# VH-VL binders against q54fm4: the designs that were tried, part 2

Target 1, 189 residues: q54fm4
Amino acid sequence: MSTAPSPTITSPTQTSPVVINKSLICQDSTVSNGVQIAIGTVLHPRSSIIISEGAGPIIIGENNIIEELVQIVNKSPEPMIIGSNNLFEVGSYIECKSIGNGNVFEPKCKILKNTIIKDQCSIGAGCIVSEDKICENNTIIAQTQNSQIQTTSTLPYDHHSSIHMTHLELLHKSIPLFHTIKKTPILEK

## First folded at step 14 (VH-VL)

Design x1
Fold by ESMFold2, fold request of step 22:
Structure x1 (fold): chain C 189 residues (1-189), chain A 121 residues (1-121), chain B 109 residues (1-109)
Amino acid sequence: as target 1 above (189 residues)
Amino acid sequence: EVQLVESGGGVVQPGRSLRLSCAASGFTFSSYGMHWVRQAPGKGLEWVAVISSDGSNKYYADSVKGRFTISRDNSKNTLYLQMDSLRAEDTAVYYCAKDRYSLWFGYFDYWGQGTLVTVSS
Amino acid sequence: SSELTQDPAVSVALGQTVRITCQGDSLRSYYASWYQQKPGQAPVLVIYGENNRPSGIPDRFSGSSSGNTASLTITGAQAEDEADYYCNSWDSSGNHLYVFGGGTKLTVL
């Protein structure tokens, strides 16, 4: 077996159809120093992940989809931890303490400070998860005319994960065709 | 070729201080978070600290919080670890590690050969 | 102590398949990475994320996960694979912390 590969031989981020090989971070997204983004996660144009002055890191797991105009902001000195396989749809605002896995944040929803979102939750478009709220696994928060309602989903998590992975594969194929991406481990473009 | 070279290890008495350096080459140092990882003789790996690419954010393992300070000088491509109030349990080989990505993924793709710190009375 | 648990030692016959496991609650949310360390040498990253190999790592190394357990599989083990193997992941607590498992010594017979 050969020795470890040469560290100076770097490739641009892969544009292959397999999502496991890279994260896709569009060059016109904003990402603070101190943000960790695991492989497979896609940042769309004009999304932002911001650590306020003196705030803790933001740690983001694998295979998340972060759409246009999404804002993820940590203003707390403690780490913000976001798991894997989450979908953050256009314009959602995230200032949580932590988010687990397999959640959907529909357009323009707001997840306010010190919230804990566990697994497989769905936060409906325009809904607000108030400060300090804890959403247990499979929580659905939905908007109706003049109210928000909360219920619990009984959908199998395999259904959501299948749709998510198909979506992610399409994004990994399509985004490099139409958008400039940031390179890793060498910052270019 | 990415290279990381640690220096500054040695034998010190408990309660004393020591400063480690890590000289980096072969990549754009100022674009990456950098880590220290240690290994006590005959023991496993323990993550120690990380610093953001511009130095504005620093995080430490509980075992060293309040005693160690990570810092960097991007004009010299050098990472530092100031170790104060040293204890016998700090005896280890200290590795400088580069994250594989410009963000802090924790995938340490390049390591120095380490520098030994021995804390003994 | 760490919250990632590995068996301290495993053995494999030349050419056989071995699986090294790493267990912890954080692995339900985060992928593991794997490091190989030979005596007197620095660690070498062999698997990152779920199952990505850095350049120069043979295809006999693969990674997988299920539940709270991550596995490093070496298919067709060779003498040069004899080493200590460490898993690593993010801490699932509210505090920032990277955590390594205690390591597994692989002996190739």
Scores: ipSAE 0.006, ipTM 0.503, lowest interface PAE 11.9, mean pLDDT 81
Fold by OpenDDE, look of step 19:
Structure x1 (fold): chain C 189 residues (1-189), chain A 121 residues (1-121), chain B 109 residues (1-109)
Amino acid sequence: as target 1 above (189 residues)
Amino acid sequence: EVQLVESGGGVVQPGRSLRLSCAASGFTFSSYGMHWVRQAPGKGLEWVAVISSDGSNKYYADSVKGRFTISRDNSKNTLYLQMDSLRAEDTAVYYCAKDRYSLWFGYFDYWGQGTLVTVSS
Amino acid sequence: SSELTQDPAVSVALGQTVRITCQGDSLRSYYASWYQQKPGQAPVLVIYGENNRPSGIPDRFSGSSSGNTASLTITGAQAEDEADYYCNSWDSSGNHLYVFGGGTKLTVL
């Protein structure tokens, strides 16, 4: 039985210097004026970061991944502050007071108004974080068959960080190949 | 018209205390974060402290942390800066500045004329 | 704390364009605001959020950013534009919430 040699997946050595833009914002994303986005953060197509009329600014840290159909909205007169290295997955809705670092928001989860998400939290797909809730560090909210549960993670932050950075690098390399990127942070409502 | 008027400045010896006031008018004082920014003679601007609109959040520069206390009385439309354990390096014109927003964002859209604090032996 | 650096002095001929630049790591992450200070006066906000002008600020003032730099541009400098200009930005280092540049003295010739 001739063991067929496993095809050596030659990773294409992309020799092109990855220009890490200040931020990678797709043209078809919606970003309000007054939003500040730090270096490395990626906004996928059809994502939106909206400051409502009369609302405070939105500050987004470094190396965040904001996927398609994500909605980040500030309706409060207070600033909305999002830290670094967060993953907002497809269709998540965010209306928080603040988000720390290294959090994962799974698809179609909802973070309602005036919530505080600290660091290294995971919000499961379709889960809802209630208004005014404070999620302490390492909080995990997950959906079971019949209920939403909350627990505390014991996973080391370093593991999440490494995966996230790899993901980010990939996005910085790939997104500009397939999508038009906003050149100037002309933030239009 | 937005007006901010600082008072309470003067000459003090090192180690002494001084309280600055900033009287605000022309806007809804209780709706905005307020800042203190200082400027040493012939020097640049240095952010000192911020207080949220409702007074629930306060932050300070490291240079003044533990010595200065920012506070406000919204009923009097007044911002305060209690300065304790004053040092020579605290010598400056102290400005109160209005934040564009209720918490803080760092857009100082209106400034007072400042009050001079001189700390000298 | 992240530092913002500015040239201490620049000059511009009347009616010409001048750019005042601020440099610092924080500017990679955040927009700068700019303040004009005339002798014996309080600072005045002239640009915020990269390129927003408060009411009353002439349209000859504009803001831009590139890399770790922010710039204030005065297109068609007027005599009254002679002043010190300070950049400011959010400081994420934790030591200060905000950091000012050292200031740039603009002389209009």
Scores: ipSAE 0.017, ipTM 0.657, lowest interface PAE 4.8, mean pLDDT 88
Fold by ESMFold2, fold request of step 22:
Structure x1 (fold): chain C 189 residues (1-189), chain A 121 residues (1-121), chain B 109 residues (1-109)
Amino acid sequence: as target 1 above (189 residues)
Amino acid sequence: EVQLVESGGGVVQPGRSLRLSCAASGFTFSSYGMHWVRQAPGKGLEWVAVISSDGSNKYYADSVKGRFTISRDNSKNTLYLQMDSLRAEDTAVYYCAKDRYSLWFGYFDYWGQGTLVTVSS
Amino acid sequence: SSELTQDPAVSVALGQTVRITCQGDSLRSYYASWYQQKPGQAPVLVIYGENNRPSGIPDRFSGSSSGNTASLTITGAQAEDEADYYCNSWDSSGNHLYVFGGGTKLTVL
């Protein structure tokens, strides 16, 4: 919405929950013209969401957390669609075709061209999801010694989403204290 | 109650212009992407255009690109479609549709009842 | 440009289960939405994403997908379910943003 959060909602002396009614896009982030970001999503400083010349739009759903140094890049004429409630941890690189909901991308992982990540997947730190790969719901990709292993998660969705929303509430309270927030996305080189 | 009310349809000759309006109420209009979708008589649905919640981004179907312009006035809760250089194949019922998100995921959770545009000599 | 293919018509006996299918290459990458349209009325969203129902949509409606195919399943079909059903998805070619299927007329016997 166009309305700012109430200044008293974030007071440390109150027990009232924060109401998430807008996205938080830090001034130091880079967002191409043509990127659309839904309510609740947080972009940390030095993250970038880039549409290459001739490429299609990037659409990012609600309540995502995009940490510092994350790069989301669409180089394809096809739309890049990222759903809701995803966590992109520091330095991950995303060049997917699509990502569903409730996924975790651990630090420095790489999600390469034309990949499809569905729901509730976890991609381990430094792991690479190769071009054209499809990760079905509940896929876990992790790294052991010199190998990359794929397994399936058994954690229930509602427990996962509760943890994510708690994290998001803390970010909505804390980020404006330390960073200037963009009001309108602009094209960055 | 979410309501979308289209207006501005009518009979026009090829090459002329029309402007459609969609009055929105019952939700925070400025928080959502908005679409136009059309349906030719006796035919299926065809997506026409989308505009982001703040109006900063717009996309069009190839069939209308360069001739139609989508716009919005968030202070008036109104969506517009300026239709220039109209052709016979533009004859359809035009629906205003709300995206479920502030973007354009294409999940049209509320629709108006439509306004008929007829392009004929 | 991609196409979404639906059977033009399907019938179901009252109280029985029916699937309405939608095929297209874009459905490997993007979720389908499903819309119900009754004569003289605007479409109504019944399923979005893989299997999410908007408020007011009965539990008998469900969605699924596999490969390049999305399905709308109606378990225990009722007379009021008689309508046209359209799938919709992103256009994977990048020439348009969205494409609709041709529609499936559901008749409840």
Scores: ipSAE 0.007, ipTM 0.590, lowest interface PAE 9.2, mean pLDDT 83
Fold by OpenDDE, fold request of step 22:
Parts: structure tokens; C-alpha cells; sequence
Structure x1 (fold): chain C 189 residues (1-189), chain A 121 residues (1-121), chain B 109 residues (1-109)
């Protein structure tokens, strides 16, 4: 029985190099004053980054992808720190103390208050990370039929990084064609 | 050029009050959070208080909470620290420090030269 | 505890590399900032946000972090680098919003 070769999903070859030298924030996104966003980070339409009254600053690192309807909210007087190369997918809710690098937050997941997400974690669609929880590096949280499960990934970081950067380049190329971009202060890094 | 100049320091008895001022220039004062940081003689740095750019938010170290009040007048480009019920342990050089951002990020990118407050009987 | 600890003193030979380390639980979540203070002078910000240098700070200064530690590295120490160095971060203990390390006295030999 000839095992049919698994179709090699060829990543779409970008026809021209894209220079990422700024943040990309859509005009119809909501960003509180004082939020700092580093270069390369993309905020899609209808996303929101909110500092509640009396709450501390929000610092977002480089090359993050924040999709539509994502809500990032700080309600603590302490800062919220988000690292680099994270993907926040549609409808995810983030109220954490800190997020590291290279994480994926799938649609409609919730990260509750005072949580720490370290590096290279994957939070599944609709999953809830409880308050005060610490997710160590490479943590995977997924929803089953009856429960939420936690495990650890063994995938190399480099694989995730390359895919993410390709996605980011595509966004930087395409978003300005369809959306008005907001002028926003960029965190020096 | 960013300049911060503290004033109002001096020698006071315990239980008395003192008001410090910090005159700011060389930047848009109303756009940045401001801090007070103190340093006791021969000791390390201790954060005292912060006020947001618009003055809407204030936070204090526990050591001074209830006794010190931070305020600002953006029309005068001036930061203040009202110190009441002073104690011997409040003896320090008090520095005015500019936050790098509008909120209290805690990156003190510019400092004044400080003003000495001595609390002694 | 949200306290930050530093070695009280370190030495470096002229032109050599030295690393000053700050340790504390808060550093697991937050970047440190570093301040240089020379005798009789006000502190000067030298590193913030892990590895950002303000304008005017030489490129021999760099910042890094690992686990519950942050480090200031001076690559090619100069005589003028002799000073006290303080790390700073957020204090989650509730006592202070910010906390400084105890400071490290750097001697350049």
C-alpha cells in the first residue's frame, strides 16, 4: 500500500520583500492613552487595548499580531507586559500580568487577571486560563468535549517564528491597502 | 534640554511639615508622569510617589502613605511634594524624576540634582 | 517577595567586561531599569525595558534578563564607569509600586 505523500503545504512565497519598520494600528481600533506598542506589531480593526481607570500601563513588544475583536485590558495599578511575536486571534480576551514571547491565543480564549504566560504557549479556542495562574514555557491548553487539558509542546521555537514572521509581512503589506492606519507612539526597543 | 530643579528642602523638626517643588523645563511637562525618589545619606534609592501626566492618578510608598501628598500644576510646569508629620527616617535627598511616558511606567529618564531634607530634633 | 537583590560591590579591570546582576521575583514578569550614580550626583538612567539605551548612553552598556534575574553588562569598562548601579522594577508585594535594588558599587581597576 503506497503511502500517499502528505501534501507539502508550501507557504505562499512573498513576491517582494516587505520592510517592517513601524507598528501598524488600524484607525478603528481602540487604544488607551499611554499604551506603548513596539515596532512590527499589528492591531486589526475593532481590536482594543484598554487601560482602566486607575490602572497601570500596558507595554506591548514587537511583531505581535492582534486580530479583530481582541480585547486586552489592564485593571491593575501594576503594568501589563506583553512580549514579542505573539498571536492573539479573533475575540480573545487578555487580562494578564505578563505574557512572554511566541505565544498563540486562539479565538475566544480568555486569560484572566494576574496570570503569567511565559514563552511559546498555545491557548486553545474558548479555553480559560484561571486567575493567578502561571503557564510555564511551551504550555498547551486545549478544550476537550468535557474538560480543559494542559500539556507541554515539544516543537522547536524556530518553526513557529518563521511562520509568524511570514504572516506578519503579509499583514504589513496588505492592511494599509484596505484600512486607514492610526499614528501611534512606538516603544523604542 | 530637559531640566528638573528641586527646591524647598531644609532642616525641620519631627512632626513638622515641608513642601518640595520641582520646576520642569525643556519638555512638555503635562505629557509625562512625574516621580519623587529619595535617598537617605549613605543609603540606596527609595521610590516615594508618582503622579500621572494629568494628575488623575497618584500612588505612594507605604512608608509615606497618609503623610505625603504628590501634586502638580501643569500650567506652571511644577511638581510638588507636601510632606506632613515628618520623621527622622524621612531624612534624605529628594529627587524629582521624569517618567519616560505619560503613565507611571517607572522609567526615570531624567532626574533633578535633588534637595536635602533633614528631620532632626 | 518583590525585593531586588544586588551584590554590594564588584570590580572590573579597565577594558574588560563586567556584569551586574539583579535578582527578584518581580523580574520574572517585568523588565528592569538600571541607574548609574556617581558620588555626589543624581542617578542617570542607563538601561530600560530590558535592553534599551537612552540617548547619550554609550553602547558598551547593555541589558539582559533570564528567569528571575536582570543584568547590566558593561563591555569594555572605562574609568568613568566607576559608580553605584541600581536596578529597579515593579514591586508586587504591595509595599511600594516600584522597588530598587540595594545598589552595586563598581570599581574599575
Amino acid sequence: as target 1 above (189 residues)
Amino acid sequence: EVQLVESGGGVVQPGRSLRLSCAASGFTFSSYGMHWVRQAPGKGLEWVAVISSDGSNKYYADSVKGRFTISRDNSKNTLYLQMDSLRAEDTAVYYCAKDRYSLWFGYFDYWGQGTLVTVSS
Amino acid sequence: SSELTQDPAVSVALGQTVRITCQGDSLRSYYASWYQQKPGQAPVLVIYGENNRPSGIPDRFSGSSSGNTASLTITGAQAEDEADYYCNSWDSSGNHLYVFGGGTKLTVL
Scores: ipSAE 0.259, ipTM 0.730, lowest interface PAE 2.4, mean pLDDT 90

Design x1
Fold by ESMFold2, look of step 19:
Structure x1 (fold): chain C 189 residues (1-189), chain A 121 residues (1-121), chain B 109 residues (1-109)
Amino acid sequence: as target 1 above (189 residues)
Amino acid sequence: EVQLVESGGGVVQPGRSLRLSCAASGFTFSSYGMHWVRQAPGKGLEWVAVISSDGSNKYYADSVKGRFTISRDNSKNTLYLQMDSLRAEDTAVYYCAKDRYSLWFGYFDYWGQGTLVTVSS
Amino acid sequence: SSELTQDPAVSVALGQTVRITCQGDSLRSYYASWYQQKPGQAPVLVIYGENNRPSGIPDRFSGSSSGNTASLTITGAQAEDEADYYCNSWDSSGNHLYVFGGGTKLTVL
């Protein structure tokens, strides 16, 4: 066993913890050959992870949540690296160089080419992170009536991780009830 | 039976070029990613390059990027490695390896016997 | 950031159990695979995924992981198990797709 399990929720009311030991990829998602997805990551229906012709691989870490209509596209010959515990909400578009851990990409935001998003950033709905931009840890980008603003979050990373893991465990339980799942590729022929 | 047979190794001077081939049989070649992995004499394994099943995507280790080109001909079930600007540190046995599932997990379930490349002045 | 570290050599008495370890940051996120290489031969895949054995690999071979460490365990080691063993995983830094450990020479006494 080559990978660490995801964090287990602990509570006095809990009788059996949920163990996340695989990724959950809905059958009607699109995933290019050359995409690697680590344990716990969930791809919702109609999400897509695409390697363009001539582009490098996409490497996606643990426990990410990739919602419907999210597009993650690598058009660069360099690898695209996405860390762990990120939430990509409905319809967001991702063409980054790299994304760290614990970030939230709100609906229909756009992360343009060669961007670097570090850790614990929040990109507001409909916001655009321009080409080549670097978002340092704890950056919040939000839309006002007539501009995007940038500020710094004071919320700790472990608070985000706890909420995210609770959400992720519920998805691992619920998604298979309603959607066909791609066959896990690590099983014997 | 799955078989991978490398050829094209030999002795070559630094700065010269060499082309390796890997003939594949016993499986649907066009359905799998293919890799080159090398082993310098007395040393460990080093991954060199990968090519996707349809040939549209390629990736290289930093040590060979810009000098080596991986390619495939699915109609001939053959994998290639074009090695340009060879250096002494490229001296190794070069293995052709089949991905078990394509690039998703990077499990090399079948290997060729290897072909020796010696770069010496 | 991305190197896989293995002890260079391990010994086991015939019939005993041995554990070969592989350590690196990538192993917190990705599965390790394990390859056996006998002198003058190509590597052979012995463990992939969580703990899967390819067809033809004896059930005395098993894999496990904890934290940043993956382990290959051989229970009841036999003389034919004497070989070099390499772990392999994704490189989480993205500078290389795949990284091998330096290898562990297993000697069966």
Scores: ipSAE 0.007, ipTM 0.530, lowest interface PAE 11.0, mean pLDDT 82
Fold by ESMFold2, look of step 18:
Structure x1 (fold): chain C 189 residues (1-189), chain A 121 residues (1-121), chain B 109 residues (1-109)
Amino acid sequence: as target 1 above (189 residues)
Amino acid sequence: EVQLVESGGGVVQPGRSLRLSCAASGFTFSSYGMHWVRQAPGKGLEWVAVISSDGSNKYYADSVKGRFTISRDNSKNTLYLQMDSLRAEDTAVYYCAKDRYSLWFGYFDYWGQGTLVTVSS
Amino acid sequence: SSELTQDPAVSVALGQTVRITCQGDSLRSYYASWYQQKPGQAPVLVIYGENNRPSGIPDRFSGSSSGNTASLTITGAQAEDEADYYCNSWDSSGNHLYVFGGGTKLTVL
């Protein structure tokens, strides 16, 4: 039995900045007409970004990671705005009004209607952000056995950004090896 | 009536600098990404650089990276290209081009008439 | 390097159909756009995305793509269609963000 050595995972220090100059949209993802996706964002297989009938557009910024079975759905006539450098882990459900930058949405969490998530928030696995809630910068929501708790992170913003970009670089190199990539969408129909 | 008017071209010796300007009118300049594209005499088109609508993101072709700087002044509706360390291969007509959308699609829906830069000793 | 390859020249008889092709690895992932350039003039966008025409572009111009190839088709070519045609797309190799093909000179006979 031959085993390949584990790849060395290092923080990108004292190196040139990583330049991500394209998005990766896997063929078996679902993306509605009217969705805009900026450079660097990765859509894994079986993820979906859906504009319901009569709903407004979805605008997604740079360098987001959208994992398998994630659903991002706009049912409001108003635009849904998602910023940059966010991580949406497997099976999370997103029906926000807006999401800022550098947030982590752990597996199976639910972000409900008309919510506003600002920057550097972490929403724990299975947690629910209730309708109309506003999560201020650096909010952590986590699930305990008995309840959902909320606290404030002291982790520096730039530290999260560097870890995220290293992950993103790996995905841009690895995903095309295993998945067929969609052409970029046409916005005018 | 979208208009883009380039200026600042001319004859310059290798190693010297030039600054190109592009005056924009007929659209909301601050809402769009802007590009420079060049065409050497008798040759095809070559994309040079892009700047985002608010000026926060800039990207360059490898052939000019480190020598050229794109910038914009949204209060003056003006796009700039600072060209340092000019080489003979930079000789071209330089076009200012408007992105139809954000940087995402790179469709150049309006172009200026160009300004000629000649780099020769 | 993710170059876009075009034939340097193509001819078409007046009123007949011509197809100008553009090939490159980037076109597997990204849409091409097409630009018309007449002598002494700036380029003009004629097709973007899969098959969208800007306002003012005649409906005899259409676009298509398959695999690593994008095509510009002119149905019922007219004398005024005589020009250079350039395809453009993202550069997947990292040499440029956007890459143009070398251009195709269309002659209407």
Scores: ipSAE 0.005, ipTM 0.465, lowest interface PAE 14.5, mean pLDDT 81
Fold by OpenDDE, look of step 14:
Structure x1 (fold): chain C 189 residues (1-189), chain A 121 residues (1-121), chain B 109 residues (1-109)
Amino acid sequence: as target 1 above (189 residues)
Amino acid sequence: EVQLVESGGGVVQPGRSLRLSCAASGFTFSSYGMHWVRQAPGKGLEWVAVISSDGSNKYYADSVKGRFTISRDNSKNTLYLQMDSLRAEDTAVYYCAKDRYSLWFGYFDYWGQGTLVTVSS
Amino acid sequence: SSELTQDPAVSVALGQTVRITCQGDSLRSYYASWYQQKPGQAPVLVIYGENNRPSGIPDRFSGSSSGNTASLTITGAQAEDEADYYCNSWDSSGNHLYVFGGGTKLTVL
């Protein structure tokens, strides 16, 4: 009676904490000269950050997640300033003046020119934020069957922040395994 | 070698106007943003204004907005600062500075020696 | 506020390492640049971006960032390094496009 060897319960490999110490830009992303990206920010493949001719620089803060097919475009002579801890989901189009911190842009939403998004806003899938609009802190825009609705969130910021950081850590760990990473855009020496 | 030479400074009374010039050489002037930065006597540095490489974009510090005008003549490789309605607090050494890039990132990689503007009654 | 704060003065012994730190909310999102100014002279760019040195700047100068801080490090301080050092970054407050720190006077002992 051959005693089947007891399956060695391989102790869960203590996944070493992912140290986020750089930006992560996939090779298949398009980034214009004049774009500054802070530490921790992730650009997925087929994302694009474009400065039009004659337009100002694009400044992106730390720990942003920019997913596939996202388009960030500055057509204004003024700088486009994006804060930190924002999530840009697949296919979203961004042509804003500025974006604050901790915002979520759901798939295929559009932020049109000269728009200001402040902090902790959520723009629903397929929603369009019109030109020159200012979204105050905690603004939620969602699509109904017949119209877009706007409300103010009462949820604490802490929940969103925790989920975002976890997601970011996962991306920093996984993306380099499957994608070639661009060397940190050293602004031209 | 990159050179920036400021001129036009002097002593003026409050409410008067003054025009500063900065002559640039040693680089393709039309390819870079240009800045003015000032320093009051014994004080720190204060950014004043920026102009894009082609002159299409201009930005100002709030302290000078509406009073100062930055301009450039790329055919003459010269940067200008028109200062109107001068105040005592405008007293400073004014530096022209080259941006490292065509866009105004604010990396001032070359500076002139500065020109002193004194506003006093 | 988009202010950048620096210690007004620091000292370092000849040949030793010194770190000058700049702190401000804008530094979370933007890289700083550092400028050296000696008495009676114009400022000189010594570090820009995360850790870029212009031509002519000795390799003993380096830059780093962490959180809402940027730092200039001089490894092996020389007598000629005695100067005022200013950090600079974008100003998110809207009052200025750019903001300078208050400056740090470095004394080499």
Scores: ipSAE 0.425, ipTM 0.789, lowest interface PAE 1.0, mean pLDDT 91
Fold by ESMFold2, fold request of step 22:
Structure x1 (fold): chain C 189 residues (1-189), chain A 121 residues (1-121), chain B 109 residues (1-109)
Amino acid sequence: as target 1 above (189 residues)
Amino acid sequence: EVQLVESGGGVVQPGRSLRLSCAASGFTFSSYGMHWVRQAPGKGLEWVAVISSDGSNKYYADSVKGRFTISRDNSKNTLYLQMDSLRAEDTAVYYCAKDRYSLWFGYFDYWGQGTLVTVSS
Amino acid sequence: SSELTQDPAVSVALGQTVRITCQGDSLRSYYASWYQQKPGQAPVLVIYGENNRPSGIPDRFSGSSSGNTASLTITGAQAEDEADYYCNSWDSSGNHLYVFGGGTKLTVL
């Protein structure tokens, strides 16, 4: 797939709010044909979104942050659906069936096949969500030395949502300064 | 104000063709996936087809695959449905629907008023 | 295609709470969305992505899911809530990308 002409470059004309009207897909990322990525989502360099042979599509919602070395892989014939406002930190591995909204996947965590992650979950660094597991809203999975602990948050992540959007706005301003941007991996079927 | 206006419905004989149009206004048409959804008289809703924002991906319900073609002209803010080899079971009100998430998640946040297609001899 | 099953009709007294259900295998994996359709009108999205309400939808509408069942709950039903309600979800078979339930006619007594 060849690089399209330079991306749209905009700067704020006023002191907020910042308008995000495109996704940012770094050229050094790998994205299979059949992946759909909605407005605002950012793919950092060396991230990959892969549809294996015979597997179904991957649909990714708005305003997600996908950091370096993140691997999102669908090996199932069923669609993989990822919602909005999720943060996938460096080196996380995602082979879910579905992920909802507002989740955080800390570095090098593994989300194994046929898993369902709903909303506002936090999956700690190096943690593993086993195959077929369902994480209900507000689930926290964390690592303490050699143990993996699951608990439920009693507070909403509303403040997290504001911090996420501020981070995302900065990425939309900064990434095009240092990286070449793909137009889109989507093609007609 | 987001508006979707379907046109091109009418009475046609089985085996004939018809082309529906949907004129869009009040939003950036080229940024969103678009759908056709139909409703047979007295029946429920049935999804028909989707097209991605840039037109590069198209998907169809099995009931219409190979007979219907969805397309769009982003310079004219218009969605189309070319319906070939029409059958009596294609009789329905056809709705144009906008996807909420700018892709084809299937969250239809705005609908047109519909246009009636009647297939009968 | 996966079937989404809804009761064809339910009734609720004015001001009371009603739950409209939708069942299907695809709902184990994918969230339902819910559409309200009044006679002679186009559908209106009332709930998406489990429990998100579009702007302009009253907060008496909420959604939930468990297992293979999604529910639309209307707390404090009003006369204007009389309508047909359709659930919609991904078709896990992949043949029809989206499937609607058969619809539930809600009557507010």
Scores: ipSAE 0.007, ipTM 0.601, lowest interface PAE 8.9, mean pLDDT 83

